# Miniprotein binders against a7ua95r516to809: the designs that were tried, part 58

Target 1, 294 residues: a7ua95r516to809
Amino acid sequence: ASLSLLSISDLVPDLQFIFFWMSNAIEILYFIQQKSPAYMQTIELMDDKAGSKESLLSATISANEEAMTILEEVIMYTFQQCVYYITKTLYVVLPGLLDCNPFGTEPSSEQCRRAAGVCVCAVCVMPEAVRRVVSVFQTTSDLLQQYQVHSEIQSQMFAYLFFFTNVSLFNQLIDKGPARGWFQRSRVLQIQASVKILLDWAKGAGHNHLAQKFFAKFCSTVTILASPPQQLSQMSWKALCAEHPSLKPVQLHRILTQYQLMAELGPLPIWQPSSEDEAYIYRTVDLLESFENH

## First folded at step 17 (miniprotein)

Design bj9
Fold by OpenDDE base, last read:
Order: sequence, then structure tokens, then C-alpha cells
Structure bj9 (fold): chain B 294 residues (1-294), chain A 81 residues (1-81)
Amino acid sequence: as target 1 above (294 residues)
Amino acid sequence: SKVRITIEVEGPPEIADIIAQVIRWLAEEAGAEEVEVRVEDGRVTITITGLNPRMAKYLLKIIKYLAEKYGVKVTYEIEEL
């Protein structure tokens, strides 16, 4: 099947087993961690008459530590597999978010699984492109809840997924945005509205802090691009750097340069990089975000 | 449908025994009907009965990953029940 046809729903039958094994491994790990002190105490209370208590204790500790290490490897492996499949699905649906017109009256083609008839829930009223992205996150959340995965692991998974989403959207916007017209004010406002819907969902799902943290670069970019020329032209380079600390100097410079071209603005001396930043604005290697730095 | 999986682990006893223990725990937590572990001459044999075929298949994927990571040789057989 072409990658373009892969939906998160198609992966659920396989993902459920990965989540199952991940959850089981976590439960076993916590069980061992909780019981380890009690086992050590039990060995310490045994009569020394039958052999070196220290050797038995050391052997038991070592065996438990090794078992815990292997369990951690199972957890990491299953976690990585989950993330791999989920991010493949995100990769397919994320481009649609940038092309989405959220103000269009396109009826949601998919009925909410929870309702008989026309559902007016927050997800069902979403634009199709936004709904597809949210569906990936919601399915992930549902699987995590179904298998009662520990909250820390849930947070780590969403952190990574939001990170991936931010990097993907940011890189696409910076690289392809000018050519695709995504820097046009009308298109930027559409993107801003779509992102707001996604962030509102994340807030409702209890992931507000993570969403704010990991979407910072993309949100900053969209915020700058959505700013009216009259407002943005009054902001200095230093003020923009301070307001958008998530953006590297090279990124901010690229955004402002493309904004200037799109808005047909003349040279703006107030947007001139500081002498300190001037050396960094030409580092094209730092322009796009890396997936490896997480 | 349920399956019986027989897993043989060959390697250093310290690693093989611990891997076998972890596999046993995973299988037990998964609701396996029976889990047997036998140690013979540096070979550990694990027999798991009663898992769903898809669950069993993924467990074998995990075991293969562990085997590759720790340099242990693993062989397995699956029987449908």
C-alpha cells in the first residue's frame, strides 16, 4: 500500500500489541523495583549459617539489576516501535494541515465512533485535515489509556510526537512555504486557525504544557507571518529575538526576509541583525530543524 | 486460536538465564496459560502456551531484538493449538 493511504486506523491492529507488551514490561519493572527492597531485607534476615549472606545478596541484587536493564530495553524498544509507526502516519497527514482551509464548510466525512448520527463534538466539527492529525493523537491517547500505560511514558510519547510534528511543519513551512504560497496572509491565517484547533485539542487532552513547549518554533513562525505589516515593521530585530527566543537568528532572518518579499516591503533597517547575530544569519545548516536532537 | 511457543536460548548462562526470566515474566503477565523454563547444559528452553498468535509473534520480535543486542542465539518454534 502506498504510504499515502496509510491511516492510523490501519495500524491499530498492530499497534495494540506493541502497547500491550510495553505496558506489561513497565508493570513488571515497577513490580521488581517495589519488591526489591523487601527481597533484600528477607535475605538480610536469613541465618548466616548456610553460606555467605553477602554473596547471595550480591547475586540477587545483580540479577535484579540485569533483569531491570533488560526490561528497560524492552520498554525502549516497544516505545520506539510505537513512535516509528505513529510518526509514519503523521508524516502522511501533516502536509494537509498547511494546505487546509479551516473556514471551509466541508462536512466531516467520518462520523464520530461514539455517536449515532451527526456528532457535533469538537473533533467532528474540525476541518478534515486537522481532524486527521488530531485522530492520530487521539488514537495514541486512547491506546495509552486502554493499556493503562504509566503517565510518565505517556508524557514522553506525546513530547516526542509534538516535537516531530513541530519539526516537520516548521521545516515544510520554511522550505516550501514561499513556493506554495503559505506565506501569503490569507494562507497564514488559515494555518494559524488550524494550529489553534490542534492546540485547543492538546489543552483539552491535558497536554497544554507539552504542546506550548514543543510547538514554540512553529507557533512563533506562524505568529510573525500572521502579524500585520504595520505592526511587524515597528518591531526591531532585538525585540523580535526577545519575543521569539525559540527561533535561531538564521531562522528569524529567513522568515523576515520572506515576509518582506511577500509583503513587498522596502528595506527595513530596524530588522537588521545585531553585530553579534550577523555571523549566525548565514549558517544555512541551522536553518532547518533536525529530527536527531531529541 | 492459541499457540505454543518453544524458545531456545544459547549463550552465556548469566545472560541466557536472565533473558529467560524476563521472557517468563512477560508471558505470565500476558496471561499465558503455562510457562515452562528448562535449563540444560548451557541451553535454556522456554515453553509458552496459550498466547494469541499475534501476541506471540510480537513477543518473538522482542526476543529477537534482545538476542541481537546481547549476542545470544535464539531459535523458536510455533505450534497452533
Scores: ipSAE 0.735, ipTM 0.927, lowest interface PAE 0.6, mean pLDDT 90
Fold by OpenDDE base, fold request of step 18:
Structure bj9 (fold): chain B 294 residues (1-294), chain A 81 residues (1-81)
Amino acid sequence: as target 1 above (294 residues)
Amino acid sequence: SKVRITIEVEGPPEIADIIAQVIRWLAEEAGAEEVEVRVEDGRVTITITGLNPRMAKYLLKIIKYLAEKYGVKVTYEIEEL
């Protein structure tokens, strides 16, 4: 099946079992962690007549620690599998977000799973390309909730998914943006509007802080590109660095260079990197974000 | 449909026993109807009854992952009930 046809809905039947086992493993781990002190106390209170309390305690601690380690491995494995499948679906739908015109009246073809009939929920009124991305996150949220996955694991999963999304969108924008016209102001404004819809969803879903944190690079890039030339040309390199601390010097320099080319601006001395940053703007290895750094 | 899974774990007793215990806990938490653990001839046999086929299949993937990671041999049989 072409990767282009893979929807998150197609993966739900398999994902649900992964989430199930992940949740179960977490519950077991939590149970052991909570009961361990009480169990140790019970051993300490046992009569010495049945053997050395110290040896039994030590053996019990060791066995529990080993079991906990294995459970952690199960959790990590299942977590990674979830992320693997979910990110594959994101990979397919994320490019559509950059090409999306959110100002167009495209009717949502898919009905909200939560409503019978015509749904006017925030998701159903989204542009199709945005809705597809949101659907991946919503499905993930629904699965996490359905299986009552521990809140910390939920946060970690969304952190990773937002990280992945940011890296993917950022890298695509930087790499392909000039060729695809995504640096054109009109297109940037469309991208900005689409991202805003996604961020608004994340806020509504309770993930505002994570979204703001992990989308910072992409949002900063879009914000710079959306800025009017008259405004941006008055901002110094230092001011831009301070306003967009999520961007590496090489990234900011690349964005400004491409902006300059697109806007047909002459060389702007005010955008010259500081002497401190001058060495870093040539670190092309740091231009694109890595998926491995998370 | 429900399945009965018989899992045999072969390896150092310390590792095999712990893996078996974890499998038991996972199965019990999953709502297995019956979980039996037997130790015979240096092998740990775990019999899990009452899981659905897809649940069981994924459990076996987990077990396989653990087996590879910890260097134990795992064999299994699935019977449809």
Scores: ipSAE 0.742, ipTM 0.930, lowest interface PAE 0.6, mean pLDDT 90
Fold by ESMFold2, look of step 17:
Structure bj9 (fold): chain B 294 residues (1-294), chain A 81 residues (1-81)
Amino acid sequence: as target 1 above (294 residues)
Amino acid sequence: SKVRITIEVEGPPEIADIIAQVIRWLAEEAGAEEVEVRVEDGRVTITITGLNPRMAKYLLKIIKYLAEKYGVKVTYEIEEL
């Protein structure tokens, strides 16, 4: 059917069986890996024809290696299928994070309406746009636990989902931010608050290290944009590079250029790239991130 | 609400035998009621009885992926019980 608006809930009836076969294949692979030393030891204890023992040992090793390779292909295929469908839903819901207001100025929440006081609305509800993204992550976590998927595979899946989220948000902010007004300070603070909610979910779910690692580029961007002008203008290019190592020179240069423009700090560049970086600040091929680099 | 799948794997005997063994393990671990493997020159037939139709659907997708990856020909037939 149409994948442009497909929710994660619509995919669960099929996704659950893909998770099932992935988990099934992982369990078999682990079993074979644990058995191979014992089986080899049994062959070595055979006190029959010496050439027969060596031939049987070689054939057994080769068959086990081929079977394990095929199981690894099954695991990789099913993992990729899960990630493919999950990221299709993420692609649809992630842009809303850049447009939402997590401080509760939206009048649609029943709790905000009943509280009818400023400041109280900011703590009453999770914005719908944030809730849609959290729902994808939470549903994924629930499926992984339901089918008892090995923790290493769970971590790999969330590493990729966080990587995908970072690339999607970063690329849209850099590419569309000027036209959409996303570089205005009030909007940046709203974006920062929305991302905080996602980071809090990841921490509570036991994925804090993965989220810190894979959201670094987007979070660095928002941190710079949220900085007060007096503080940021006193930081050198070298200091900013050191504080934000996840940003490439072309990316940092673009962010600072947009910051200076939207903060109305004049046309003269405030930040002077190092001589080493000067060759790289105009490499537009490096500006946006690739989804293949996970 | 259970099915019988008959899968034929045609290709080099060495790889066809290993693929069939992996399919057998997958089906047995999944709780199939019966798994039968028959071998003849250049062809391996696997009959799996008692899987859920949706489990069978996605197992067949895995088998098709393996067939393309390893250059073997796979045909199958599904029968409702």
Scores: ipSAE 0.771, ipTM 0.945, lowest interface PAE 0.5, mean pLDDT 83
Fold by OpenDDE base, last read:
Structure bj9 (fold): chain B 294 residues (1-294), chain A 81 residues (1-81)
Amino acid sequence: as target 1 above (294 residues)
Amino acid sequence: SKVRITIEVEGPPEIADIIAQVIRWLAEEAGAEEVEVRVEDGRVTITITGLNPRMAKYLLKIIKYLAEKYGVKVTYEIEEL
């Protein structure tokens, strides 16, 4: 099947079992951790017959530790599998967010699964491209809740998904943006509006802090690009660095250079990097974000 | 539909027994109707009855992953009930 046809809905039948086993493994691990002291006490209360009580205790502790280690591996494996499948679906739908015109009337093709009739929920009124992205996150949230996955694991999963989303969107914007016309002010404003809808959803879902943290680079980029030339041309390199600390010097320099080209601005001395940053603006290896740093 | 899966774990007893125990716990927590573990010379056999086919299939993927990670040999059979 073409990767382009893969929806999160198509993966739910498989994902549900991954979430199930992940949740079960977490519950078992928690149970063992809580019961470990009681087991030790039980062994301590046994009569010191032919086998040294100490040897039995040591063997039991060791076996439990090893079992817990294996359970942790199961949790990690299942977690990684969830993330792998979910990120595949994100990979497919995220480009649509950059091309989305949220100001246009797009027909809602998919009804909210929560309503039997015409749904006017916040998700159903979203532009289709944004709704598709939100649907991935919402489905993930629903699965996590359905299987009562521990809150810390939920947070870790959303952290990674937001990280992935930010890296993907940022890299696409930086790499393909000029060629795709995404740096045009009208297009940037569309992107900004689309991202705002996504962030508003994340806030409503209780993930505001994570979203703000992990989308910082992409949001900063969009904010700069959305800024009027009259305003941005008055901001110094140092001021922009301070206002957008999530951006590396090379990234900021690239954004400003592309902005300058788009806005047909001449060279702006005020945007000249500091002597301290001058060495860093040429580090092209740091231009795009890496998926490995998470 | 429900399945019966039979898993054989071959390896050092200290590893095979622990893996078998974890498999047992996973199966029990999943609501398996029956979980049997037999230990023979260097081989542990786990028989799990009552899981749905898709659930069982994914458990087998987990087991395969563990087997590869810990260097134990795992074989399995699945029977539809």
Scores: ipSAE 0.744, ipTM 0.930, lowest interface PAE 0.6, mean pLDDT 90
Fold by OpenDDE base, last read:
Structure bj9 (fold): chain B 294 residues (1-294), chain A 81 residues (1-81)
Amino acid sequence: as target 1 above (294 residues)
Amino acid sequence: SKVRITIEVEGPPEIADIIAQVIRWLAEEAGAEEVEVRVEDGRVTITITGLNPRMAKYLLKIIKYLAEKYGVKVTYEIEEL
């Protein structure tokens, strides 16, 4: 009950401090890494009279290495905490994306936080369910920029968030899709349009490559399901495998089987798995994606 | 509002001193007004003055995490200024 009311906006007051400490730890680590050679040179230039120069150098190197290790732990901890809170928010809003009708004129009730008044930005024109998902990513981007977090860490964070989003959406679609009618062509086209809006946002935010990579499984599934029966029924198993390499044989087989049922096509010999893939289509453990693979 | 936090680190001197140094750097980078470190009888005491209460609270969470990770005992007190 309480989780359903949690918005990313409610977490910003706490998240900002996590991002702050993460950024500070990164800056300190970078500073130590850059200054370490200069400190060593300074010690090397000191007169031997005040003690073993070698012992002082060794002690200084060791202390710096240990300090850097602790700073890396701080960075990892703060990163994990950010991801934890952000993914909790995503978990709440992602199911709405599958039920979204992007062709409906639902007025966006929430005003853009960036503008006083009616904003006509791309986010404000989005369907509410899509906007809620995009708002999580946009808030994350804004926090990363506000605290000037290194671009590599930004990339890693978005990679994980896109991974999480893909796994969540894919698993929900495969598991609940038939029962919820998400495999119906009209619903699939709505999902496809909603995902396109999200991908367009990711492209505009500079994350096009990451989005294409990490959404591949979900996008492939939606593409197959959106295909007209006349077109898809002419594609062989091998052709579908080649066009959708992100899908495991068991996943493709499940999608095609559910498509056959929904479209009332019956069994199609052309979709019969190859002899090489026949053993893999029964690996039900590989049907759903795991969150632990990253 | 600003706070004064006093942190005591108890453990092996090599680990306690380094943790204290990292805490000092974090506090300084955060714009603390004053950071004092005292080493007495195998205990390191760090006094940080001038942080925002919420900022200080999260720093203490980081310190607690480090304490658990490295097997050192950490105690702290917070005073509102």
Scores: ipSAE 0.734, ipTM 0.928, lowest interface PAE 0.6, mean pLDDT 90

Design bj9
Fold by ESMFold2, fold request of step 18:
Structure bj9 (fold): chain B 294 residues (1-294), chain A 81 residues (1-81)
Amino acid sequence: as target 1 above (294 residues)
Amino acid sequence: SKVRITIEVEGPPEIADIIAQVIRWLAEEAGAEEVEVRVEDGRVTITITGLNPRMAKYLLKIIKYLAEKYGVKVTYEIEEL
């Protein structure tokens, strides 16, 4: 019953049957959609002398519409259940990404090693925290393929998983970052490397466009925090907003404030919000993102 | 192991009949050994034989969700074979 022991592997025995029913419902919906035109053609061939043609057509359309609506509801429900269980796993493993070290070893001393006649140069080692997140995404992908789920449904599922990941990481960084030391430059560079591993997985899995869209807020945050002071101090508020449109004014303001503290910079005139944004940098209700779609 | 589930749907006949038909399609496409549907005075009884216990568990969760969504009463009984 411990959440720390709940892994995606522990959920697969039940998850696979939820994926099964989702795929099953999709197949039935497709079959009914194939039949509707043929059945309609049969009704249209009926003699006009039979005064029930309009009644048969109306009843057929109504029954097909209601049956398809119910099947669509089943698909949505099973999809939501899949996402629920998967994100339950994600929320347990995602915080570790902010604490891990993807470099793992001293780059200069361990960049090259020889294995089985192949020279392996130093690359970021995938830390266990990142591996756990990738494992959730990979297991999800494997289940979708195993049950031949339609590509549109696969895209919708990963869109939500990336959205959930973005919200979880962003909120934890903003909320807990000062106390946890996550705004220190060495830590930010480690976080940046870890998120690149996730983005590389998404690209290799064919979900690059979804990752670009739904990770934008967290990626923008890390990009700003990882920027050298010499470069960032020359970018105006307006330029930063234009480069990072996913960030709300209160969020950008908070990120720059934390950056100033860690880089030991005083207030910078070019980071003064525009007249339009000045009213919004104090909207605390907009600081953290919602997991609910309002 | 396999189970037999007996599902009774009670509610407005226009929606109860369509829900029962969707349940029948789901069970048949899943490869149930037998699916029987009886209509008795505004009640629809569906008997599904030969599902795996976990398949049946999640089908019943779907059915309960539909019952709540569409305002029909669903009761069921499970027999292990």
Scores: ipSAE 0.787, ipTM 0.950, lowest interface PAE 0.5, mean pLDDT 83
Fold by OpenDDE base, look of step 17:
Structure bj9 (fold): chain B 294 residues (1-294), chain A 81 residues (1-81)
Amino acid sequence: as target 1 above (294 residues)
Amino acid sequence: SKVRITIEVEGPPEIADIIAQVIRWLAEEAGAEEVEVRVEDGRVTITITGLNPRMAKYLLKIIKYLAEKYGVKVTYEIEEL
């Protein structure tokens, strides 16, 4: 109940402080890493009172290494906390993406209407469900930039968030799709359009490569499901495996089976798994993606 | 509003001193008005003055995490200024 009302805006005040401490810890770590050689040199240049210099150097090195280790732990902890809160928000809004009809006339976001009347910005023209997802990512991006978080950490955060999003959407589509009608061609095309908007945002935000990489499974699934029966029925199992290497055999088999049922297609020998894959298509444990594999 | 936080770290000096140093750096970077570190009888006391209460709250969460990870005992007091 309480999670359904959680918006990213509600978390921003807390996230700000976590991002602040993460950024500070990174800056301190970087500072120590850069200054450590200079400190060592300074100690080396000190007058060697009988063995005190070497002991001081060793102690200083050890202390700096330990301090850096602790700072790394602070960074990891704060990073994890950020991800934890952001993914909670994603968990709430992501299901809406699958139910979204992006071809409908939805009113522009209230925020843009209040500021400029009819805003035609990319976010304002987004369907509400897509906008909510994009808002989480945009807020994350804005916070990362606001606190000048190192680019590598930004990339890692987006990698994880895209991974999480892909796993969440993929698992929901595979598990609930048939029952929810998400495998129907019209609904799949809506999902495809919604995901395209998200990917276009990611491209505009400079995360195109990460988005393409981490959304591969979900995109492949949607692409297959969006394919016309006439086209897809001409593709062999091997061709589909080659075209969609992100999908495990069990996943592809499940998608094709559900597609066949939805499209009322008879048995298609061309979709028969290869002898090599035949053992893998029954590994139901591999059907859904795990959140632990990242 | 600003707070004064007094943190006591009990543990092996090698770890307690380093934790205290890291806390000092974090607090200084955060714009603390004053940071004092005292070492007495194997106990490290860190006094941080001038942090925002919310900022201080998250610093304390970090400190608690570190304490649990490194097996040191941390106690703290917060005073509103």
Scores: ipSAE 0.739, ipTM 0.927, lowest interface PAE 0.6, mean pLDDT 90
Fold by ESMFold2, last read:
Structure bj9 (fold): chain B 294 residues (1-294), chain A 81 residues (1-81)
Amino acid sequence: as target 1 above (294 residues)
Amino acid sequence: SKVRITIEVEGPPEIADIIAQVIRWLAEEAGAEEVEVRVEDGRVTITITGLNPRMAKYLLKIIKYLAEKYGVKVTYEIEEL
């Protein structure tokens, strides 16, 4: 069967053992690193033969370094395997975020939307599409905690998952947005609300700093598209670049072009790219993000 | 249920010995009931007893990855206990 059709819950029975071996290898690595200084101290206390002590210490350090290198390779491999399976499920569930309505037809979600204009209602029922993405992140967090994976590795894993999410959502919005009507203002506001729910999950899970960093491109895109025309039309190209440094010139240019079409605005002189950026707004090879760029 | 894995690593002795040591550490820390390592003429045989089948499956995937990365030949046999 195709892995692109599997949910995260279908993968947990096997995925948990990959997490197990990753955690196991990490624990061994840290134990060896901790013991190496103590072993060096023991060798230094030997009084028999200075040359023999120095030679033995050098040989021991070299052997440990080779074994630690292989162990680091095990950690890298298992980490990549965890990420591979997790991102396969993310790939399946992420597109739904662009099509769902977090404001829904429930009275509280509609009332909150009207009262705030652009509001993420934390008290409303989470849309199923958003819940599916949150479930992937939550299951990953649960596995990392269950196997007591070192916090640095946990951070690296979520950094990559947030990066993957950002790239996937951005590319789909840019590539399929015109055909799917995703640049319409009501749709953009719904997308903005759905992303806010993900950001709130990340904050509650202790990953706010990573989410702020790695969702920046998609969030900037949605923020620009959600801006009222009277506000956005007062911002120069230079000001927009400064406010949204995560966007490449070709990306900002495309976003503003789509905004002009949606808002039925003609060309605005204030949005003319700077002379420094003019050469880059047509670099279509830089329009979509690579899943390898990090 | 539990399994016994017999793994043969064939290649340069220095690399094979270090890979075997890492596999031994992994298996012992995982709680294997028994881990034996034998070295014979550029071939290292590792016998690991007492892992469950899924745990063993993913350990073997790690071993195969290391074999490819470091240019050694790995063969194995799995026996149910």
Scores: ipSAE 0.790, ipTM 0.950, lowest interface PAE 0.5, mean pLDDT 83
Fold by OpenDDE base, fold request of step 18:
Structure bj9 (fold): chain B 294 residues (1-294), chain A 81 residues (1-81)
Amino acid sequence: as target 1 above (294 residues)
Amino acid sequence: SKVRITIEVEGPPEIADIIAQVIRWLAEEAGAEEVEVRVEDGRVTITITGLNPRMAKYLLKIIKYLAEKYGVKVTYEIEEL
């Protein structure tokens, strides 16, 4: 199947079993961790037949530790598989978010799966491109809830998915933005509105802190680009660095340079990097975010 | 539909027995109707009855992953019930 046709709904039949086994492995691991002390105490209370008790205790401890290690591997494997498939679907739908006009009048024709009738929930009124992205996250949330996956694993899952989303959107905006016209004020405002819808969803889903943390770079970039020239031209390099600490010097410099070109602004001395940052603005390897650094 | 899966684990007893135990726990937690573990001639055989085919198929993927990671030989058979 062409990557372009892959929807999260197509993966649910397989994903559900991954989530099932992941959840089961977590529950078993938790059970062993909680019961291990009681078993050790039981062995300690047994009649000390010469050397048998110590050997049994040692063997039991070792066996439990090895079993827990194997269970952790099962959890890690299943987690990685979930992330792999979910991120593949995100990769397909995320570019649509940058091209989306959320101010358009086209109502989402899809009814909320939870409603028997016409639903006017926040998801149902979303622009299609935004709804597709949200649908991936919502499906993930629903699966995590359905299989009662431990809260820590849920948080790790969403942390990674938000990280991936931020890296993908940021890199696309920085690399392709000038050529695609995404640095134009009108387009930036559309992107900002689309991202706000996504962030509002994340807030409603209980992931506000994670979303704010992991979307910081993309949000900072969009905020700078959405700023009026009259306002942004009054901000120094140091002030911009302080306001947008998630951006590396090379990233901020690139954004400002492209903003200058787009807004037809002459050279602004106030945006000149500090002497401390001057060496870093030329590190093009640090311009795009890496998917491996999470 | 339900399946019966028979898994054979061959390797050092220390790791083969633990892998078999983990497989048993996974199957029991999954609601298998029957889980049997037999140790014979340095080979551990796990028989799991009552899982659905897709569930069993993914369990086998997990088992294959573990086998590769821990250097044990795993063979399996699936029977539809």
Scores: ipSAE 0.737, ipTM 0.929, lowest interface PAE 0.6, mean pLDDT 90
Fold by ESMFold2, last read:
Structure bj9 (fold): chain B 294 residues (1-294), chain A 81 residues (1-81)
Amino acid sequence: as target 1 above (294 residues)
Amino acid sequence: SKVRITIEVEGPPEIADIIAQVIRWLAEEAGAEEVEVRVEDGRVTITITGLNPRMAKYLLKIIKYLAEKYGVKVTYEIEEL
């Protein structure tokens, strides 16, 4: 019941127990994995009084394999539940990044204002919409540390959260951008600045490589849209594909079409798709990204 | 407050026994005051004492997931202590 709430802070009292069981299951699995070879060695040292060592060893290996498989299912389930509830919160707060104005934002904390313009608190410099997203990531990081979740699992969780963030922002920009005016030059620059703040958080948190990998599609989109017309009009379709390999042909085509409309450019011959890509720019099924990894 | 959970697992004996063993490990590592497992033909009863209600809630969600995944029937009762 408490997990139906949309704020990450409201979810923590219950969410922490899902993190607890995940960490608990991971610890048990690693213990069994590390002890199985030693247990097999101990069996080989025992006197064979009740039967064949090979028969006992085979039965023990089979039981351990099945138990470890079940523990892996527990870990997978709890991991999926963690990301499910965290991403429900992200889904609500992420659209605000596309609407916020980071250039005009004043410090939101009275403590930072009282400090006469020198601020130690990085959070008080952020636009509210960015702060809400950072709060979800920071709370997740704090929970993972509190329950001492194995670093490999921590990386997998942030990889998925960054993937989800990228897909959500990209899909909303492509789908809602024309109606919301998000392709206007001033808006694109605001979006670019907001995303930079988020990427700086990820770098400071030690997740730079994950952020670079999983934000690539959205960042490429914003980079193209933020480019000055003098610069972008000199880049051919092939050059843009090479510089932005994360974008599918249908996606790049859509981005360039929106750029032309907002920059009041006529059709540019150098932006015509290559013969290899021409069929793919019509595949509207590929325009939006799936939230599932493939 | 703390609770006692009584879980009954019905299904193929080999799978029910292994699921019960995993549940026992999870509960013991979590610091349950008492974990009792009774094994009968085709049925396993697990009694876990000393978890708080929220820990028990999410453990039961894990157990229900395992039941669905492995084709066993699970029933449970929760009593407050």
Scores: ipSAE 0.785, ipTM 0.949, lowest interface PAE 0.5, mean pLDDT 83

